# Designs tried in a protein design chat: VH-VL binders against UPF0246 protein Cphy_1568. Part 25

Target 1, 255 residues: UPF0246 protein Cphy_1568, of Lachnoclostridium phytofermentans (a9kqm9)
Amino acid sequence: MRIIISPAKKMVENIEALPVCGEPSFIDQTNQLLTYLKSLSYEEAKEIWNCNDQLATMNFERIASMNLKTKLTPAILSYQGIQYQYMAPEVLEKDQLEYIQEHLYILSGFYGILKPLDGVTAYRLEMQAKVNLSDKKDLYEFWGSLLYNKLREETDFILNLASKEYSKCIERYVTEDVRLVTCVFGERKGEKVIEKGTYAKMARGEMVRYMAEHKISTMSEVKKFDRLDFSYDENLSNETKLVFLKGESNVRDRK
Short names: E, the ipSAE of ESMFold2; O, the ipSAE of OpenDDE; V2, 0.75 times the mean of E and O plus 0.25 times the DockQ between their complexes.

## First folded at step 12 (VH-VL; framework fv_tixagevimab)

Design i6 (from g5 with heavy chain N59Y; at its last look DockQ between E and O 0.68; V2 from the best seeds 0.00; counts 0 for: pae E 6.0 > 2)
Fold by ESMFold2, look of step 12:
Structure i6 (fold): chain C 255 residues (1-255), chain A 120 residues (1-120), chain B 109 residues (1-109)
Amino acid sequence: as target 1 above (255 residues)
Amino acid sequence: QMQLVQSGPEVKKPGTSVKVSCKASGFTFTRSAVQWVRQARGQRLEWIGWIVVGSGKTYYAQKFQERVTITRDMSTSTAYMELSSLRSEDTAVYYCAADLEYYDTSFDYWGQGTMVTVSS
Amino acid sequence: EIVLTQSPGTLSLSPGERATLSCRASQSVSDYYLAWYQQKPGQAPRLLIYYASDRATGIPDRFSGSGSGTDFTLTISRLEPEDFAVYYCQQYGSRPPYTFGQGTKVEIK
């Protein structure tokens, strides 16, 4: 089984809690993207980064001096944000860390796919970025089937905990010999399931932690997830989708 | 341990200028951006401008463009905001705030504030 | 420039209650560039939420943010005594100025 998750926009450098234990599998493609980004004007780069002028200015300067081989941080500690706060990778025990290193992959617009302890430098490049490199119109075309083929070499079962923006780069290429199963975390509203992005990110992080703590290896064990007041709903689920619903104690009015 | 320490209170006469300092410690100043914000008594926060420390590039809100200058000194890890042609309505607390690690435009760290009083 | 309007102006609540604060932008705030700050009397603002929904370091999980486009919400699921303060939203979208809302005061009832 392999688990895929999204990255985060916020990244930090120089983390000392965990060692770097590898190089990103597609570092050559990352170097191609870096060369491309360095060739852009400020306005072209800002458009690709889809960000404000403060961040664009800072990232333009970062790209100019970026070195893919120095000052590296383990990927799982570099990404910040609510998903990673609920995963809390900095406090995983040794055997839990070994579990995620074996089973977990982080998707990235810049690196493609990352093991938790791969060494990364901080970057800004979302998977939806409209790059124009080698006649590829976007990153989905740039990465093509490379990321899926990497996963397929290792597993016939992919548990998808990534957002659609990122999982699309895998979903497009899934073949009949691999099961891809998406976890959906939402709230029931009548006959519909409403997914609130904040709670979904929390639940995705907590699911990774839950799986690491219990060394989950089967779908039946995944279905037992009950943290953050979520529980599995068999009637809304199917072969490719596991639906978890938040209990009524957490569906209070928003105003 | 990461902090921004601002210069002390100022009392100024109309028509003069004020220069507020913001000294950074406990983080890499050259990899930060610093913004300046003010708050008059009982009023909302008002954005003045920012500086990207590495390049020295600045931007100012239109309201302040003709009167404000934001600078930095990398040898002392200090940012400065100078406001000229002071008026009584410039009486406010002035804050600096830093966006660290240039991966996030949220303002994680704030100075303690500098009270600037403009009166005769 | 983008004007942020917060509502309500004041919330009078008791400890343990849920607080819901709204921030509406005069035009879309692209890509979730919205932050929430807490300010107590005599203190600088403190960052609570960035990118509309991500908690800043050290912020308790009772604080959550949501929303996109023009409508954003800060929720405090269970008010603690230390949560009685003024709350501001800020947009930091594509172009400066990075404007703030007028604030919502959360006070003890």
Scores: ipSAE 0.195, ipTM 0.692, lowest interface PAE 6.0, mean pLDDT 87
Fold by OpenDDE, look of step 12:
Structure i6 (fold): chain C 255 residues (1-255), chain A 120 residues (1-120), chain B 109 residues (1-109)
Amino acid sequence: as target 1 above (255 residues)
Amino acid sequence: QMQLVQSGPEVKKPGTSVKVSCKASGFTFTRSAVQWVRQARGQRLEWIGWIVVGSGKTYYAQKFQERVTITRDMSTSTAYMELSSLRSEDTAVYYCAADLEYYDTSFDYWGQGTMVTVSS
Amino acid sequence: EIVLTQSPGTLSLSPGERATLSCRASQSVSDYYLAWYQQKPGQAPRLLIYYASDRATGIPDRFSGSGSGTDFTLTISRLEPEDFAVYYCQQYGSRPPYTFGQGTKVEIK
């Protein structure tokens, strides 16, 4: 089993944290992207980043001096956000770190796909960014099936905890021999399941931690996830989707 | 450990200038951005301007762009805000705020504030 | 410039109650560029939420941010005594000025 998650928008550099253990699998492609970004004018880069002048100015300066081989931080500790707060990688025990190192991958617009302890530098590049590199029009085309193929080499089961923005890099290439299952964390509103972004991110992070703590290896074990007031709903789930509903357990107990 | 320390309170006459300092410590100042915000007593926060420390590039609110100058000294990790042609309505607490890195726009570090009083 | 309007102006609640604060923008703001601050009397503002929904370091989980486009919300699930303060939103979603809302005062009933 392999688990895929989204990166965070905010990144920090911490070279004194956990040691880097590995290089991104597609570092050559990342270097290609970096070289491309370094060749752009301010206006061109700003267009790609789709950000305001403040971020554009900052990122432009960062790219100009960026080095992918120095001052590296383990990927899992570099990303900052609510998902990663709940994952709390900094307090994982040794065996839990080993688990995520084996099973967890972080999707990235800049690096493609990362293991938790891969060395990275801070960057800004979302997967949906429109780049004109070679004959490719965006990062989805740039990465193509490379990310999926990396996963396929290792497993026939992918647990998707990533947002649609990133998971579609994998979904579009799934073959018959691989099962992709997406976890949905939401609330029941009539016949619909509503996903709130904040709670979904919390749940995704917590799920990763849960899986690491219990060394989860089967789908049945994933279904037993019950943290943050979420519980598995069999009726709303299927072979490709696991639905977890918030607050349902309490309602059932009151009836 | 990461903090911003501002200069002390100022009492100024109308028409004069004031320069407030903001010294950073505990993080890489050269990779930060610093914004200046003021607040009159019982009033809302008012954005003045900001500076990208590395490049020195500044942006000012239109209200202040004729009277304000934001600068930085990288050697001392200090940002400055100078406001000229002071008026009574400029009486306020002035804050500096900085991000940890210029990777994002979250201003999570704030100075303690500097009270500037303009009176005849 | 983008104008942020917060509502309500004052919110009177008791400890343990849920607080919902609104920040409405005059034009669309990317969720990358919306922050919430808490300010207590005589103190500098403190960052609570950035990127609309991410909590700053050390912020309790009873604080949560949500929203997109022109409508953003800060929620305090269960008010603690120390949560009674003034809350501001700020946007970075366009050119300066990076404006603040006028603030919402959360006071004890």
Scores: ipSAE 0.038, ipTM 0.667, lowest interface PAE 3.7, mean pLDDT 90
ESMFold2 (binder alone), look of step 12: mean pLDDT 88; pTM 0.899

## First folded at step 13 (VH-VL; framework fv_tixagevimab)

Design j1 (from i3 with heavy chain N104T; at its last look DockQ between E and O 0.62; V2 from the best seeds 0.00; counts 0 for: pae E 2.5 > 2)
Fold by OpenDDE, look of step 13:
Structure j1 (fold): chain C 255 residues (1-255), chain A 119 residues (1-119), chain B 109 residues (1-109)
Amino acid sequence: as target 1 above (255 residues)
Amino acid sequence: QMQLVQSGPEVKKPGTSVKVSCKASGFTFTRSAVQWVRQARGQRLEWIGWIVVGSGKTNYAQKFQERVTITRDMSTSTAYMELSSLRSEDTAVYYCAADLEYSTSFDYWGQGTMVTVSS
Amino acid sequence: EIVLTQSPGTLSLSPGERATLSCRASQSVSDYYLAWYQQKPGQAPRLLIYYASDRATGIPDRFSGSGSGTDFTLTISRLEPEDFAVYYCQQYGDSPPYTFGQGTKVEIK
């Protein structure tokens, strides 16, 4: 089983907390992107980043001096946000870190796909960014099936905890021999499930932590997730979608 | 470990200038932005301006465009705010704040510098 | 410039109660560029929320941010004694000035 999650927009450098263990699988493609970004004018770059002037200015400076081989931070510690707060990678025990190193991948617009302890530098590049590189119009085209193929080489079961924007780069290439299962964290509103972004991010982080703590390897075990007042709903779930509802009793407890 | 330390309190006469320093430590100063904010006693926070440390690019609130200069020294990881033509209304606590690694969220704040303008 | 208007001016509550603070912008602000600060008497402001809904490091989970466009909300689910303070919102949208709201004082009833 492999788990995929989204990156965070905010990144920090922390070269002392945990050691870097390896480099991104597609570092050459990342270098290609970096070279491309370095060739852009400020206005062109700002458009790609789709950000305000402050961010654009900072990112422009960062790109100009960026070195992918120096001052690296483990990927799992570089991203900052609710999902990563609840994952709390900095307090994971050794065996739990080993678990996520083996099973967890972070999708990235810039790096493509990362292991938790891959060395990264801070960047800004969302997967939905529109780039004009090598006759490709966006990063989805740029990465193509590379990210999926990486996963396919390792597993026939992918647990998707990533946002739609990032999971798209995997979903479109899924073959019959691979099972992709997406977790949905939401609240029941009538006949609909409403996903609130904040709670979803919390739950995704907590799920990763839960899986690491219990060394989860099966779908059945994933369904037992009950953190943050979430519980699995069998009726709303199917072979490709696991639905967890907040504030409801576990279906197992109802029987 | 990440912190901003500002210079001490200042007492100035009207018409003079004051320069407040803000020294950063514990993070990469060259990869940050620093904003300056002031607050008169019992009043709201007032944005003065900011500087992108790497480029030195600045922007000031319209109110201060003619009187304020924000600078930085990358070698000492220090930001500066100089306010000229001081008035009694400039009496306030002045804060510097820095973002973390190009995050544009101002996570770290100095302890504040009291500037008193009196005749 | 974008003007931020906070409401209410003062919120009187007891420990354990839920606090809801509003920040309204004079024009649309991306939810990516809104922050909340807490300030106690004699202290510098402390970042609580950035990007409208992300908690700063070390901030308890009882603090949450939400909203988009022109309407943003800071919620304290259960007030602790140390939460009684003044809260400010700040926008740092497409261009400066990065203005603050006038603040909301949360005081003990």
Scores: ipSAE 0.213, ipTM 0.711, lowest interface PAE 2.5, mean pLDDT 92
Fold by ESMFold2, look of step 13:
Structure j1 (fold): chain C 255 residues (1-255), chain A 119 residues (1-119), chain B 109 residues (1-109)
Amino acid sequence: as target 1 above (255 residues)
Amino acid sequence: QMQLVQSGPEVKKPGTSVKVSCKASGFTFTRSAVQWVRQARGQRLEWIGWIVVGSGKTNYAQKFQERVTITRDMSTSTAYMELSSLRSEDTAVYYCAADLEYSTSFDYWGQGTMVTVSS
Amino acid sequence: EIVLTQSPGTLSLSPGERATLSCRASQSVSDYYLAWYQQKPGQAPRLLIYYASDRATGIPDRFSGSGSGTDFTLTISRLEPEDFAVYYCQQYGDSPPYTFGQGTKVEIK
């Protein structure tokens, strides 16, 4: 089993936390993207980042001085945000850290796919960015099947905890020999499940933590997830989708 | 680990200027952006402008464009905001805030500098 | 410019109760450009939420943010004595100036 999750927009530099153990699998492609980004005018880069002038100015400077080989931070510690807060990687015990290093992959528009302890530098590049490089019209085309093929080499079962923006880079290429199963976290509205973005991010992080704490190895164990007042609903689920419904309670009790 | 310490309170007469300092502690100052905001008593926060520390590039609210200058000194890790042609309506607490992770999430705020313009 | 209108103006509640604060924008704002701050008398604002829903460093999990487009919400699931303060939303999208709402005062009933 391999688990995919989304990155986060906010990143921090944490040189002296957990050790960096490894280099991103597609660092050569990341170098191509960096060279391309460095070649852009400010206005071209701002359009790609789709952001305000303060952020565009800061990122333009960041790209100009970026070094992919120095001042690296383990990927799982670098990303910040509500999903990573609920995952709480900084407090994982040794065996839990070993579990995520074996099973977890972080998707990235810039790095492609990352193991938790791969060394990264802070960047801003979302998977939906309209990067026009090597006759590719966007990052989905740029990455092509590379990310899926990396996962396929290691597993015939992918648990998808990533947002659609990121999971599309895997879903487009899934072959019949690999089972991809998406976890959906939401509230029931009639016959539909409505995802609340904040709660979904919390639940995705908590699911990773749950799996690491219990060293989950089977789908039957995944279906037992019941944190944050979520529970598995077999009627809304199928062979490619595991639906977890939030009860009528609020996010009040952390126990 | 990052701290912003601002200069002390100022009492000024109309028509003069004030320069408020904001000293950062840590080596990440060069990778930060600093914004300046003010708050008159009982009023909402009002954005004045920002500086991206690395390049020195600035952007000011139109209201302040003719009277404000934001600068920095990278050797002392200090940002400055100077407001000229002061008038009584400029009486407020002035804050600096920093974004150190390139995400426009201003996690670090100075303690504020009271500027009083009277007479 | 984008005007932010907060409601209610004042919210009178007791410790342990749930607080729900609203921020409505005059134009659509990407959820990635909305923040929430807490301010106590005589103190600088404290960042609570950035990107509409992400908690800032050191902010307890009783604070959560949500919303998109023109409607954003800050929720405090169980008020603590230290949570009685004024709360501001801020937008920092592409169009200057960055703007703040007028505030919601959460006071002890």
Scores: ipSAE 0.511, ipTM 0.800, lowest interface PAE 2.5, mean pLDDT 88
ESMFold2 (binder alone), look of step 13: mean pLDDT 89; pTM 0.915

Design j2 (from i3 with light chain S95Y; at its last look DockQ between E and O 0.71; V2 from the best seeds 0.00; counts 0 for: pae E 4.5 > 2)
Fold by OpenDDE, look of step 13:
Structure j2 (fold): chain C 255 residues (1-255), chain A 119 residues (1-119), chain B 109 residues (1-109)
Amino acid sequence: as target 1 above (255 residues)
Amino acid sequence: QMQLVQSGPEVKKPGTSVKVSCKASGFTFTRSAVQWVRQARGQRLEWIGWIVVGSGKTNYAQKFQERVTITRDMSTSTAYMELSSLRSEDTAVYYCAADLEYSNSFDYWGQGTMVTVSS
Amino acid sequence: EIVLTQSPGTLSLSPGERATLSCRASQSVSDYYLAWYQQKPGQAPRLLIYYASDRATGIPDRFSGSGSGTDFTLTISRLEPEDFAVYYCQQYGDYPPYTFGQGTKVEIK
């Protein structure tokens, strides 16, 4: 089993907390992107980053001097946000860290796909960014099936805890021999499930932590997730989608 | 470990200028932005301006465009705010704040510098 | 410039109660450019929330931010004695000035 999650927009440098173990699998493609970004004007880059003038200015400077080999931070500690707060990688035990190192991947517009302890530099590049590189119109085309193939080499079961914008780069290429299961965290409102971004991010982070704590390897075990007042709903779920509802009893408790 | 330390209190006469310093430590200063904010006693926070440390690019609130200059010294990891033509209404606590390495969030704040303008 | 209007001006509550603070922008602001600060008497502001909904480092989970467009909310689920302070929102959108709201004072009832 492999788990995929989204990155965070905010990144920090932290070279002391955990050691970097290895480099991104597609560092050459990342270098290609970096070279491309370095060739852009400020206006072109700002458009790609789709950010305010402060971030654009700072990122323009960062890209100009960026070195992918120095001052690296473990990926799992670099990203900042609610999802990563609830994952709390900095307090994971050794065996839990080993678990996520083996099973967890972080999708990235810039790096493609990352292991938790891959060394990264801070960057800004969302997967949905529109780039014109090597006759590709966007990063989805740029990465193509590379990211999926990386996962396929390792597993026939992918647990998707990533947002749609990032999971698209995997979903498009899924073959019949691979089971992709997406987790949905929401609240019931009539016949609909409403996903609130904040709670979804919390739940995704907590799920990763839960899986690491219990060394989860099966879908049935994932269904037992019951943290943050979430519980599995069998009726809303299927073979490709696990729905967790906040504030409701799970199927086991209803029997 | 990450902190901003500002210079001490100032007492100035009207018409003079004041220069407040903000020294950064514990983070990469060159990869940050610094904003300056002031607050008169019992009043709201008032945005003065900001500087992108790497490029030196600045922007000032319209109210201060003609009187304020924000600078930085990368060799000493220090940001400066100079306000000229001081008036009594400039009496306030002045704060510097910095983002966390291109994070676009001002996580770190100085302790504040009291500037008193009196005849 | 974007004007931020906070409401209410003063919120009187008891420890243990839920506090809901509003910040309304005069024009749409990206949620990634909205922050909340806490300020206690005689102290510098402290960042609570950035990107409208992300908690700053060390901030308790009883603090949460939400909203988009022109309407943003800071919620304190259960007030602790140390939470009685003035709260400010700030926007740092596409271009400066990075204006503040006028603040909401949360005081003991």
Scores: ipSAE 0.462, ipTM 0.792, lowest interface PAE 1.3, mean pLDDT 92
Fold by ESMFold2, look of step 13:
Structure j2 (fold): chain C 255 residues (1-255), chain A 119 residues (1-119), chain B 109 residues (1-109)
Amino acid sequence: as target 1 above (255 residues)
Amino acid sequence: QMQLVQSGPEVKKPGTSVKVSCKASGFTFTRSAVQWVRQARGQRLEWIGWIVVGSGKTNYAQKFQERVTITRDMSTSTAYMELSSLRSEDTAVYYCAADLEYSNSFDYWGQGTMVTVSS
Amino acid sequence: EIVLTQSPGTLSLSPGERATLSCRASQSVSDYYLAWYQQKPGQAPRLLIYYASDRATGIPDRFSGSGSGTDFTLTISRLEPEDFAVYYCQQYGDYPPYTFGQGTKVEIK
């Protein structure tokens, strides 16, 4: 089983906490993207980053001096934000860290896919960016089937904990020999499930942590997830979608 | 341990200038952006401008464009905000704040500098 | 420029209660360029939430942000004594100046 998660826009440098153990699998493609980004005017780059002038100025300077081989941070520690706060990778025990290094992949518009301890430098490039490189109209076309094929080489079962923006780069290419199962975290509103973005991000991070703590390898074990007041709902779930509802677990906690 | 320390209180006459300093320690100043905001007594926070420390590029609120200059000295890790042609309405606490994360996430704030303009 | 209007102006509550603070922008705020700050008398603002929903370092999980476009919310799930303060939203989108809301004062009922 392999787990995919989204990156975060906020990135920090934290070399001391864990060592870098590996190079991103698609570093050559990352170099191609870097060369392309360096070729852009300020206005072109700002448009691709889709950000305000302050951030565009800072990122334009960062791209100009970027070196993909130096001052690297393990990917899992570099990304920040609420999903990563609930994952809390810095406090994992050695065997739990080994679990995520074996099972977890982080998706990235710039790096493609990353193992948790791959060395990265901070960047800004969202998967939806409209790059125009090698007659590719966006990053989804640029990456094509490369990311899926990498996962397919290692597993026939992908657990999707990524946002749609990122998981789309895998979902488009899924073949019949691979199961892709998406976890949905939401609240019941009448007959519908409503995803609250913040709570979904918390739950995705907590699920990774839960799986590492228990060395989860089966779907039946994933279904037992009950943190953050979520519980599995069999009736809303199917073979490709596991639905977890907030508030359902409190029936079991009445003691 | 990341810290911004601002210069002390100022009392100024109308028509003069004030220059407030903001010294950074515990983080890489050259890879940051600094914003300046002010707050008059009982009023909301008001944004003055930012500087991207590496390039020295600035942007100012139109209200302050003719009177404000934001600068930095990379050798001392210090940002400066100078406001000229002071008026009594400029009486406020002036704050600096830093973004290290390329995210407009201003986690680090100076303690504030009271500037009092009185005739 | 983008005007941020916060409501209510004052919220009188007791410890343990849930607080819901609203921030409405006069036009859409791109890329979740919306932050929330807490300010106590005599102190600098403290960043609580960035990107509309991500907690800043060291901010307890009773604080949560949500919303997009023109409507944003800060929720404090269970008020603690130290949470009685003034709260400001700020936008730093494509259209400077970066602007703050007028604040919501959360006070002891």
Scores: ipSAE 0.316, ipTM 0.724, lowest interface PAE 4.5, mean pLDDT 88
ESMFold2 (binder alone), look of step 13: mean pLDDT 88; pTM 0.906

